# Miniprotein binders against a7tqs6: the designs that were tried, part 9

Target 1, 250 residues: a7tqs6
Amino acid sequence: MNEDGSVCNKILIAFQDNDQIANLKESVLGEVFRLDKANTNHDENIIKGLTWSTKYYEVRYDLYVDTFDDFEEWCKDLISSEYDDLREVLSGIIVIDSYTMEKDKIDQNKLLGQLGSVLQDKFFVFMNTNKDISQDVIDELNDDNSMQLTSDSGNSVEIINYHNVSNLKLNQYNEKIGFERVREIIDTCEWSGGHRVQTVEAKADSTDVDLESVFNRLKEARLKYLEIEDEDEREQFALEISNEFAEFLQ
Below, E stands for the ipSAE of ESMFold2; O stands for the ipSAE of OpenDDE; V2 stands for 0.75 times the mean of E and O plus 0.25 times the DockQ between their complexes.

## First folded at step 3 (miniprotein)

Design qB3 (at its last look DockQ between E and O 0.46; V2 from the best seeds 0.00; counts 0 for: pae O 2.2 > 1.5)
Fold by ESMFold2, look of step 4:
Order: sequence, then C-alpha cells, then structure tokens
Structure qB3 (fold): chain B 250 residues (1-250), chain A 100 residues (1-100)
Amino acid sequence: as target 1 above (250 residues)
Amino acid sequence: MSTEELMEELQRLYEEAMSTDDPEKFRELLERMLELAQEAMEQVPEGLSEEERERYRRAMERLIRLIQRAIDAVDNGDLERARRILKWIEILMELYHRLF
C-alpha cells in the first residue's frame, strides 16, 4: 500500500506444487524477502505491510504467495482480461518452477512470452529449479529474450537459476546471479510512493534525489541496453549502468 | 443493505472462506459472495461522477466474473485454483474499496 493509502506495490510469488515446495518457500522467502521461519509462518499466503529498503529509499509492499500444479492454467488465468486490474497493482511476478529446454513438449516459452507481454513496467522473474541448465545457457536465453524487446513489445521474463552449483557470484558478463540478482531487480523496479532515505553521503552532496527520476533512468538504461547490437558495446554499457546504480545505492 | 454494509459483509464472507478447509462450505461462501457482489453492482456509491460510476460498474462485473470462476473451479474439483482465485479476489476487493 502506498503512503497515501492507494492500492499498489504488490508482489506475486508462485511456486510449482511439488515435493520440494516447503524447502523452496523457506529458501526463497528467506533469501529474497528476509522472511525466516522464526519470524514468519511460511504457510501464510498473504503477507501485508512489508518494507523494502535500500540505501536511498523505503517503500511498503504486500506479498501474495501462490501455488500451482499446472503452469499453463496459472499463466492463462493471469493473462485474461479479468485480471487487468490485478496486474496494474503488481510491482512484479516471481515464478519458481523447472525450466524446460524441450520446446516441442511444453510450450512454456510461448506462455512466458505471453505473460511478459501483459506486464509492461512490471518485473517478471522465472526462478529455474532445473539443475541441468548451466548459467551460460541461462545467460544465452536471457540475451535472446532481451534482444527481441522493443519499446512497444513490453517486457520479457528474466530467467534466474535457483541452484548455484558452481558457487559463482557473477556470470560471464560480470552481472549478479541467483538470489542477489532477484534482489537487485526488486531494488530497481518501479515502486509507487517510495521516499528518500537520508544518508551522510547524500546529505553532503547538496543535490536533491528524485526517486522517480532514478527509476526512470534505470528503465531508460534497460531499454537502451536491449537495443545495443554490438556485444562489446553492450558489456561496456552494462558495466557503466551497474557502476552508476552501485554508486547511487551505496 | 447499504452499499457500505454490502461491502462489509462481502469482506466478512471472504475472511470466512479463507479460513475453511471444507469444499462444500467454501463453495457456499463463494455463492453468497457472488450474490452480494451482484447487489453491490446495482447500488452505486453516492457522490461518484458519471465516469466513476461506469468504472464502478466495470469493476463489479470483473469481480463477479472472478468469483464465478472460483465457483466453477470448485465444481470441477480444482480446489487449488479456486483458493488461488480467492487470493486474487482479496487484492481486487482492496483496490475497489479504496477507489469507491
């Protein structure tokens, strides 16, 4: 909920119903949202009044926890027009499920594209639990998805490996992976009604920080990143934007 | 019942539906929610502009259809989907109550 009482800043997180769901909930809710078992009942499906904080801002948000056994059914429900108002109040969606590379068996990639097309200005994360998909393959999938975006095509899903079998912190492009990447996406998403957090560095700079302009800068950088064709230039642009973001959020 | 009383009763039925594990009782509560939402659509809140009245009607139509989908899911034995839809109904009820 926004500070003026308007309904916004909802995150929808959905888990495929399987034998590992309790472990996945404990891990994801703990690592991404700092909701550990001692403080939170992980069977609770609606958690209201949470605070997301960075060095530069705080916002209030609510977390909605789904489970599903049929990904196609879940996706098609969310895409339908009855859910237009629901999607408008979301900041983003996180799905935890096994990603398939077999395109002719389950049209998962088509469903992810369809759902992404109705999530303009909303983050969309697919946390992949399939241990057989390497980080390099994830990076290629995300590059392919982002390369297809234009300013009129909406957003694509970002696929993030849940498992870090190699214990790496960064991918081949020096980008965050795993839970740290999920938190980075939430740090930079389009919140409503956030407010500036005073720091000694921000106080000393004598420059005003407009939180909306920060979010707009990051959105603009994302769009520009996706339009750059030269791989070397894309890497340099990504590094510059990452450094700007890191300096701003320190 | 006034529109305010209808919305309060709708919220009460939602909360009871969230707490039950009995599929038959769950369906009965959803049926009552459907009836109240249909009544609320006919009782537009006072002081709304012409555009706000049309937005209210469309919002109630969407809520009604979503409740009906939850009932259909129960009738098809898909209680997991029905309970997911109920969570989404909560978000929409919060949104519509704040807007109107």
Scores: ipSAE 0.548, ipTM 0.822, lowest interface PAE 1.8, mean pLDDT 79
Fold by OpenDDE base, look of step 4:
Structure qB3 (fold): chain B 250 residues (1-250), chain A 100 residues (1-100)
Amino acid sequence: as target 1 above (250 residues)
Amino acid sequence: MSTEELMEELQRLYEEAMSTDDPEKFRELLERMLELAQEAMEQVPEGLSEEERERYRRAMERLIRLIQRAIDAVDNGDLERARRILKWIEILMELYHRLF
């Protein structure tokens, strides 16, 4: 509990338990959560009292750090009723593992879909460590997953490449990729407890802006943007959203 | 023991379990954790609303189930799985300690 009895926000990050991913753990925690080496050196499963800061708000959160060797088992456990309370307090989940395109491993996408179905209103990120998967393939997968979500009331996983092989900062759609994309997702996530301390620097001219509503709207707009197949319609929609939020982006 | 004392003892047993490589000792520690969690379920904190009491009960039931799964994993010779389950137990204990 916060000192006021409020439930602190929680983020779960889970790593595949192999030597390759273990070596990435410090980097991921540092780049995403801006944790220093002193905070990451302890095999602590729970890092408490962290602050997520944006230009608009500051919020307190705890980070749960998990490891798994069997992704299927981990997903089944997390989907189970025994973890309902945990899921309820989570703002979102990040999984760090190797994504596979092998047809025989239909199991990974199925599991991601199942987990997404129980993570309503939560962010869900899969950070791919497989270097053989290009950003173009990831973009296509995310587009396909976003289209499937329009039919089902579940949250889709967003797949993000850990490795930026192209040294590009943006994908083919001029969207953020890698750690910057993960941070952007967290910036727009639904936080619990209303303890958004508006940062003094929040230049939102109108003190009366429901920031939660704005972030939810931005999230919805992004999902809709990804559903648009036509490039001209997509550009027009992006312009409309930019105009809608221009007063907040200045 | 008070509910608080029970939770502290559960945490101690957890730490001891995570520090042992002996499957028999590990199992013994899990059995003790199970007993304590069962006792905690019977010792509902005073001053809780009916809704909070029900949440507490459900929380303890979940904890018990997870401990049982860990025991089953050890009995099946999968100590690694048992340790993974214990990590989740730690997270849940932390959550429950904050909720009650």
Scores: ipSAE 0.229, ipTM 0.604, lowest interface PAE 2.2, mean pLDDT 78
Fold by ESMFold2-Fast, scan of step 3:
Structure qB3 (fold): chain B 250 residues (1-250), chain A 100 residues (1-100)
Amino acid sequence: as target 1 above (250 residues)
Amino acid sequence: MSTEELMEELQRLYEEAMSTDDPEKFRELLERMLELAQEAMEQVPEGLSEEERERYRRAMERLIRLIQRAIDAVDNGDLERARRILKWIEILMELYHRLF
């Protein structure tokens, strides 16, 4: 709970422990959460009292920073019934690890699908550090139903590349990528503790913005997107929704 | 101590545990947290319905098991796992303090 007695939102971010972890933490925490280097040197494990601000609202949150050597162990712990209450209070989860295309590592996709299925109305991002995976492959993976247990599930993981080796601002579907996509997901998430309206200056072409209806529309759009079987129709729907909400989030 | 005082002391011990570089001190703090969680389980807050009392007991049982798992991880030399469990326990402690 925040100092003023309001409910505090919580985000869990987990990093694979490797020789690049210090650089990954600095880059991700800096680019996604706008945290300076001092935060990663002092209280990197739990960073409390942070503010997430958009044009339309401001909310307070705590960032929980995990490290794991064994993704399977970490993921199975988080999926377990011992942590049902923990999962319920999280607004979302970000995992930073190397995504593998090796056929004998099918367990990674299975674990991501299982974790996604137990996250209810929470965002779930997997930030891929494998440089060999192109944006086109990422786009295909996000459209691949093999990452999901059933097509009826409204909760799925979104895979986002950490490296932008092609120096692209948008993917082939005119959608945001990289850190900007992660921020877009957080901007539009369903905060478990709710959010406060931020005062904004009047615009000549803007009148009433109903944040509740915007968030409900985004949830409905995500569910509809997952139900679309035709790739061309799905691509067109994603573009329309992205364009519709880009105006409200920026 | 009251349940509220027990929860406040658990939070203080949590903060001390996460701040220490000494594995022996870390384990001692976890043992103290275990004792307080056991005391909290025996001291159900007043004013709860029978269903709320049962949820409280289940919540405290869960905290006790998780703290014990963190101690086991320390004893097995896995300080990383112990600290991860403790961070997740902090989320649950804040939740349970609000609920009860």
Scores: ipSAE 0.497, ipTM 0.791, lowest interface PAE 2.0, mean pLDDT 77
ESMFold2 (binder alone), look of step 4: mean pLDDT 80; pTM 0.790

Design qB4
Fold by ESMFold2-Fast, scan of step 3:
Structure qB4 (fold): chain B 250 residues (1-250), chain A 100 residues (1-100)
Amino acid sequence: as target 1 above (250 residues)
Amino acid sequence: MSTEELMEELQRLYEEAMSTDDPEKFRELLERMLELAQEAMEQVPEGLSEEEREKYRRAMEYLIRLIQEAIDAVDNGDLELARRILKWIERLMERYHKLF
């Protein structure tokens, strides 16, 4: 019933235009969005009327598929006032490209920071296609990005490896990686217009709860705890969080 | 030590850590808390079902993670952050002590 919310629910996915783009589109659209070539045209710039479903809710969204030759120029365009209307309707952005190593000419970190500054309430994922970058390096980069958060810093990018060279299912912190991590980010993003509950949260078995989701909530709770300046409010918040996690673990 | 004894020792170390102004001593106390939490994780209380045993291990894993982050904060020179994390750890220890 809330049409305004459905209009604003857009995800922008942007691929570097290279000789691997057809394979990347097939893999990412297939694995993240469950869109097979057999039933979806992967060459279409706009894929409309998609449904994102979790155990707890269902929401409708559209997928905007873009390509770029020059990442710096693409970032400058997206940040510009000509794209204000586009940015307003986005729930998040996924960029698929090779993460730049030390000796490369492009300063991607600076560009990612500039782009993140205009995405305050939206998710921002960079899917790295460079096979030479290990999961341990990705974990360190994401820790650095997370620790730079301030109240008005915009949004920090999360870097996720496209290739799983080490056959890992979880990183060193017992968190999801790869396509499943991207799906987890989308599951928890702030959609406009609210949700329709597809299924009620299962009260039958707390042991089936996703541990990665619990760890992510714990990280968020810790950050909120540190933001509280009043000692009494902080103590009350800590008690509430302790009760939530202890009840979950009972 | 029993699990109950380990949790009581963790509480004692917490109180000592909160009362010290010496960063070197503070870090040493956090390292000791980490060792005891790791020992508690390996020492599952007797009489638990398989499901309860898994819940216990998860609880200890959460505690260990927070202690590690407090140590990282000290290593980065942020003693205030470390103390705030440690205060939250104390609330979790109180709840876990009641559960196990």
Scores: ipSAE 0.000, ipTM 0.393, lowest interface PAE 11.5, mean pLDDT 73

Design qB5
Fold by ESMFold2-Fast, scan of step 3:
Structure qB5 (fold): chain B 250 residues (1-250), chain A 100 residues (1-100)
Amino acid sequence: as target 1 above (250 residues)
Amino acid sequence: MSTEELMEELQRLYEEAMSTDDPEKFRELLERMLELAQEAMEQVPEGLSEEERERYRRAMEFLILLIQYAIDAVDNGDLERARRILKLIERLMEWYHELF
């Protein structure tokens, strides 16, 4: 276990309570988080002391596993001030439910937009279990230009298909899909820097541009910039970060 | 073209680059983005202090460098790397909009 005493780095995963929930939990926990049913009790609401490892870093995290019957009520609860403490410690959220293309589409998109607005510095994934929605439709839904789901701060929900009916590895834009896309999002998310440990691969590649670390550092810098109240201090911080990135790319 | 118009066109080209399946067109779009970014660097927005002007120029230099990295990745046959760099460019442009 990590001994630093920090309580951050939580991922919340929430499932619609339906007749497929046991299969969905097994698949998502197994494929995304690599948790074997033999080694992990999938009935637990909290799975603690997990390690997320990439080529460049390792971090300790916990999984919060939730279930909902009424998505609207669940969203209202999560957005409320009662859950401020929970939202603060989250690195991101994954919702597993059926995305609708029928008459309720606008209402569901409105709820996703409202939830997204309070997750400005977190990743937000909606894993669609509706088999009738093709990858091409998912690609269009994720177009920031057309979606109400894009927040003013650039954070938006990303809709990812759970089912891979066509056995595709990449979408029409040569981007990862399915579980591999979810893992890619987690790889580049805004983990608390206090828990990050460089891997041997990161040290070996010290002379090369590490895009993942640059991406994460830009995210961390943006969050820190927004927290600074004094305008002069913000401007000096921006200059320092600009100098750091110029040096980092050289 | 004004700096604001240059940045808007740059955003449009970015979106088109991310949506194309044609490697030839992808590289062409990146080259056009590079040209616009270079023009934007030379057209400092009005109303900035001397320190803000220097910060703007450095920010645009960094954007130009990333676009060049993306082109290099395409030329090296690494289209996936080029797309990852484009995502970084998008984040950078969002941040710059907030800074300037």
Scores: ipSAE 0.014, ipTM 0.437, lowest interface PAE 6.7, mean pLDDT 73

Design qC1
Fold by ESMFold2-Fast, scan of step 3:
Formats: structure tokens, C-alpha cells, sequence
Structure qC1 (fold): chain B 250 residues (1-250), chain A 100 residues (1-100)
């Protein structure tokens, strides 16, 4: 069946929760992953048993869909030891949010750099929804980001404009842009198992189910943590979550 | 990064430098080219003979010198000289490309 998954080859896609999130999910899942609302429920947290196919290979993968209100808080969670198991199985991450150049806001570049440092050998895409940022500015930002890398290019963040106001397929340097650039990045990422993944083993594999449970539990824990108004109770809850995952991380 | 990837990126920066009309952007691209050339100097390709390794070092030294001269020309307001030096940079890269 096409719902069979592997223990690796997960892509995490995270959307900023705003008035446009339904349209962004439909557009990104449709254009990047070729998923129609008619065939898949775009409101699901996990879409399993997808196939990524290129001229040179095919591989099975699962798509993990997350949402955040506060990008800094989400980044700190994802970097934390509680997400080590999830990060290990990821082939890459796509974040959909508004990129900002404002000095007085949280330094997104610093956060993107911190995330990149824990995503060795994984792709990292930031899809910018801010219409005020032109393709020329994006090209300069990507050059700057790539020059700040110390050694490994595999975990470099690449900023890609969601809005293609010029309606062009290539930038001034004949490089792909927009959704086609995202697909090109996924085409060339370092998948576990390479060309083809056997699904018979994965269908009965409880490890894949455990990873999905961890992802859903951490997402649920984050929401419950934010609902706790008592500071002492919040700290106790955080300790309980840490203890729960300590057993799994042995 | 492998030497091959460094040289591919240096070639891309060269192409961007040739196409830009902005003097500040032009200087920044030259600085990035300098950084990549210095990194390539430290990462000699594997499998070269002793003679080829010396030829590689000579080529990298020449690239570094030319890029520094181009930056100096920009700092002195001489954009025409800097762009002429860019042509020499391309010729140097073509001359030594079989080594990297």
C-alpha cells in the first residue's frame, strides 16, 4: 500500500499560524509535494507513505506538518534534546513564515543559524511570505548565509520567496526560484537508503509508529504547556515531559 | 567543502560580479571570492603529483593576488581597472581548471 513508511526519510514542514495558513498549506503541499485536497487531508499532522520520484531514483517518505505562533519558541523546542529523535530521522525542514529585516525584532538570521547548526546533512528551507522582499534581496541573503558557513554546506539555510511577483522560473543567474527550487533541493537531499526503500519491513515497524507518537506528543505538550498559567506548574510539567522522553533516549 | 565545490562557487561569484552595476555589491562579491580562494589554497585536491601540487599552489596564489588587486582598485575608485582584473581572474581559473 501507499501508506507504508520508513523509519527515516521524514520531511518536517512548519507553517506560521496566521489568516493565510489554509491557503499556504494548500499551495505548498500542492505545488511542492503534488498533494491535492481531493486525495489527502491537508489538515492532518502526518501524511504517510508518499513517494518522491526523480529521473535518477525514487524513495518513500512521510511528511510531518507542524504549526507555530512564535518562531523563536518553536526553534528553541526543535533544537532541544527532547526533539533529538525527530531531528535524527529528518531528511530536511521547510519553514513557511514572513522574513523580516527589522532591527528591533528577534534576529531571525541568528535563529536560522542556530537551527542550521543542528541540521547537519539535512536540507533547510525558509519560504518567505513577505511580499516586500524582492528576488534580488533573496539572492543576496542566500549568498551571505552560504558564506557564513564554517564547513558543512548540507545544513545551509536557503531562503526562497513564496510569492513570485515577476512570474519568472529563473533568477538573474539562471537559477531556479520558488516552488521549483524547493523541489530541486529535495531532489538532491541525502535520503536514507538512496534510490529505493523496501516497504514490507516498514509496514510492521513499530519504530516508525513510535516516532510519530513522539512528534504528536511533543506538539500536544507544547500546546498544553502554553495553557498553564501557574509558573510552578509549568516547570513541573516540563520536567515530567523531559523524564518521559529520557527513557526513549537511552 | 571539496575543492571542486569551492571552485564552482567561486565561478558563480565571478559571474555575479561581472553582472552587477552596484559598486558596493561588486566589492562584497570580490571579498567573498577572496575568502573562497584562500580556502581552496588550504585544500589541495587529492591525487595530484608533487609537480601538480606546486602548480595548484601557484594558481591559487595568482588568483588571490588578482582578487586583492581588484579589491584595491575598487577602494581607489578605479572600477575600470577592477573589471579588467576580473578578466585575468577568469583566464587564471581556466588555465588551472584541470587541477581542481
Amino acid sequence: as target 1 above (250 residues)
Amino acid sequence: MSTEKLMERLQRLYERAMSTDDPERFRQLLEWMLILAQLAMERVPEGLSEEEREEYRRGMEELIRLIQEAIDAVDNGDLETAREILKEIEETMEKYHELF
Scores: ipSAE 0.000, ipTM 0.213, lowest interface PAE 12.6, mean pLDDT 74

Design qC2
Fold by ESMFold2-Fast, scan of step 3:
Structure qC2 (fold): chain B 250 residues (1-250), chain A 100 residues (1-100)
Amino acid sequence: as target 1 above (250 residues)
Amino acid sequence: MSTEKLMERLQRLYEYAMSTDDPELFRRLLEWMLRLAQRAMEKVPEGLSEEEREEYRRGMEELIRLIQEAIDAVDNGDLETAREILKEIEETMEKYHELF
């Protein structure tokens, strides 16, 4: 426990300071962290005492909210020794900015690589606000990033589109996209503080993936279905399982 | 998605297919396995030697062929043959998994 009453778990979220920042904060903080403007001051640098809850665990965290004008200067600051204490307690980082495919692409990718090398064992998400970049391009970039061979490779950045122009829930590989993908990354991250409380659902490790949970639930549901003697209850149960599995195989 | 992630998901779909008694779900799972295998074939892991790349492509081609044969068996109403082919799919994945 820190002396200031904060918890060990931290997530850093950083926004490009532009004319859309108020709208971006409202959307991202609302959709990812469920922090409504009515109950939370989105202009605070640190939002303390938040709870991240899944069907398998509950953990407390603080959200550090930063802004930058110059992404390169911000990256240099975050990598510097002055941020050692913050980096050590981070569970992950989310950057909201425009991803470029133009002449600046090499410079931006270099900076993302440098940040990734410093964020060992932490999630690293880049939420792209550039509307010109389609989901197919994002899928290709993420596939390339996961295969990148670097001497400092411990974490690769995952690029996620902020705009969902096609109103898709899943990409061509049947993977979550947008805000739901960000939440999935946070759900499965290794919390730096390691303090979790089991919910009313089954106990699960932070390294467990949603797909393994789905598999176990389907297997258990099959056995339970066979034990149900009431036909109406059996039909309702089958419908619930069908809906859950349909989401996976969309 | 990386080859490693694609193969991990393929393994899980295989396990779902082995556990289900629903013919419609079974066929759908085979179709998703086919798609993942085709994607993996297009994404050869980096750092492999020329011999290892050839082995990888051969393994993926064999895996794709087996999955397609299983789908064809289901389409012909032969679920028993399709489930027997699933055993061969597992053997193929085990045989080539050092490259995956």
Scores: ipSAE 0.000, ipTM 0.113, lowest interface PAE 19.3, mean pLDDT 72

Design qC3
Fold by ESMFold2-Fast, scan of step 3:
Structure qC3 (fold): chain B 250 residues (1-250), chain A 100 residues (1-100)
Amino acid sequence: as target 1 above (250 residues)
Amino acid sequence: MSTERLMEWLQILYELAMKTDDPERFRELLERMLKLAQRAMERVPEGLSEEEREEYRRGMEELIRLIQEAIDAVDNGDLETAREILKEIEETMEKYHELF
């Protein structure tokens, strides 16, 4: 592999420009990306040199922060050929806006479908700020979007509620919700290039993978799975990995 | 995307296949393992010599063959044979871990 990922591994996060944007940026950047306002300027459009770290890997990424007044014009721009280079380097997109429940719902869903069609092997999250939409409704919308917006060449959007009025950690299907679900999606996204192994960090090249380190990580994953005493948590871990595999094959 | 993720998913799918009593779920898990193993074969790790790369490919080919054989056994209604093949899959994975 002659690609090192130095021009890849970007996440685009886009906020609707409204009177809540400062609060939304603080919450999302803080909770999802662990970026404290005290030591990170939330007004910057590009935040470079961030590290995404899990038990199994580390990768460097950049965060692109965008805003829009008109979602349709923003989508039209991002879908256009002039943004081909940007789309190619993205690992995924997060949009923070109010999901439409009434008139114009067809137009918003059409835009989400069009955007999804150009995001091959990228994650696509829509973080809903509409407080009137319950978690049960979100679950139904995600099933509906999977059926209506998924195509052979494109990815469907996943809608995640920003507000958690019931302060629940899991939905009725025992799946993560809210900010933790967004982190789970990022944990399992397809980063460009190889990943650095946590256990061989000192000599790791992000493109270097040897069979012993791979099998050592298999043993770690197996031990983690077997060490989970709660049967529900164990199944949740297995589902997380299974869902990651399903996303990889789409 | 990396070989590391593919191998982690393979191990988890293997554990799920070993524990399920549902033939339909069992076959689904085997098909997911097959696709994952095929992707792993395409993603030869860096830093290997020509000889080591050939050994890696042969190992992945053997793994793919065993998974396909297990699927065929399920399709023939022979779950006992499919379960025995899962043991051979585990032995193959452990063999390559010891080799490298």
Scores: ipSAE 0.000, ipTM 0.104, lowest interface PAE 20.5, mean pLDDT 71

Design qC4
Fold by ESMFold2-Fast, scan of step 3:
Structure qC4 (fold): chain B 250 residues (1-250), chain A 100 residues (1-100)
Amino acid sequence: as target 1 above (250 residues)
Amino acid sequence: MSTEELMELLQRIYEWAMRTDDPERFRKLLEYMLELAQEAMEQVPEGLSEEEREEYRRGMEELIRLIQEAIDAVDNGDLETAREILKEIEETMEKYHELF
């Protein structure tokens, strides 16, 4: 009976139509949205009635699955006034395509900037399928995007590598990468109205932690706290411990 | 660690113990709660009056006793009694909260 959620709270995911599209759809829909193969149909463009759940809320959403041959034409269409109605109901977009650093293809960055300018109140993720682009390069591009791709304080595009060639879980800044970063962006996006369940109990998340590991970390943190002689450093460490264990014990 | 921080950690571990259905995990969490309560007993908070210090020590002794009884119940295979004791632990923590 979520009338507002049926009209709003859409996520648009768009794939470049290439030889890998079937594999990309299966992996992205599976890893980001936790949809199994039985819950997806490659011929259906809309997956309705999904629930996004975090430790703090639940919201209903629909997933729009699109494909494009020409990224430039797709961007021009989405930016145009004919798609105003679609943009109004979106919570964000995810584009899956190959990112280019070639100077003669500066048009791709220009298109991402133009699209970002009309999505100021929505999340915008570009999942890069180009294996030649390292995580360090992605980190620098995202720093630049935060500063340069949009003129306003609105959401700039965030570039996330699809391939984890170096098998890393965190980037050089200790930030999440890959599919987990995409989920983090969705967790914190601004959903339109809808049902927000306050203070849901997390079940799967708390049971995923290794109890022995958590226990040892608490013991080590306590011993380290006792060794700190500076009062200001001790208080800061205590705050860091409290925040860390609050996350583990959800 | 300050007494306030010790009691905050104990509260967090208590909440974890309330949520777990694994007996082995439950017992380990109780052991950790016992260790934290024993350490808190040895650290009387600053700024308490003589009367409040006596109340604090009495509260910590009661808390330690309840946690130990819960562990004993688990060791005897009586998980139902152990979980009932957790309710008394919560009530004891609430009763003495102003002293931490």
Scores: ipSAE 0.000, ipTM 0.308, lowest interface PAE 10.8, mean pLDDT 70

Design qD1
Fold by ESMFold2-Fast, scan of step 3:
Structure qD1 (fold): chain B 250 residues (1-250), chain A 100 residues (1-100)
Amino acid sequence: as target 1 above (250 residues)
Amino acid sequence: MSTRELMRELYRLYREAMKTDDPEKFRELLERMLELAQEAMEQVPEGLSEEEREEYRRGMEELIRLIQEAIDAVDNGDLLTALYILWEILRTMRKYHKLF
């Protein structure tokens, strides 16, 4: 029995401390993480031993729940060397606050960019509570942010509207929005500390091909492939996986 | 549909292609991406200099070539090569995004 690989991944979720925070915690933690109100008590800032499961993998994680009064101060703290250890164990971060398109004295987009620069391998979600920002505007901002990334720009923030949440509601492009989009981002994130892959063992008879098993393995290989930033290493990895599948698909 | 709208739809189809487990669906998405890229090629954005217009055309030609190579890879049963090319498609879109 080996326990060396039982390290748990962390997700940090941070809420603007306002008069709606209790309702926001209940809604976000309930809908995204499927936690009961009892688990969202203000006295418990760390919720341990949670399981995130998809058809391709299962991973154990802890949820860190934080609050802030001043977003700029909070961002500066999180970026600082004091929080190096925390950032290393994060799989991602979710910020719940009001997004602004106007200059608000403090450039919110600059702060999001600075925070994104230290989250290269982590998902970064900004859940917008500003009712004045429509889904169409959010779609445009996210498309532009995703397409403008350079090798030196760090990770892109994805802005998701809190108030446009609806069961099974999709945007005009048939894409998930709201809480379901947040869950989709977590499903495809780069978990730190590893994860347990749910595998279907390939048939050893060398005559039958299980198409679902092949695709599940290709999706896992795809996730690893996209993490490799060195072009030569990615090409070598692709070749290794291709050789593996060539033997399987004869 | 504007060039920016065409390119946004192309990017969304790219994301769908990355998520699908169905090779027929994957090929259909690539074909739709090809159609959008060809239409974008014919709609050079307004306000570009002569040099920027030429850069845009080269970028669109590269994008179309990559999508066609991905389709060819799928048709040859080489899904892993197609996935590799999808990553190159994303890099190409990012490289030329300033022009649309």
Scores: ipSAE 0.000, ipTM 0.382, lowest interface PAE 11.1, mean pLDDT 73

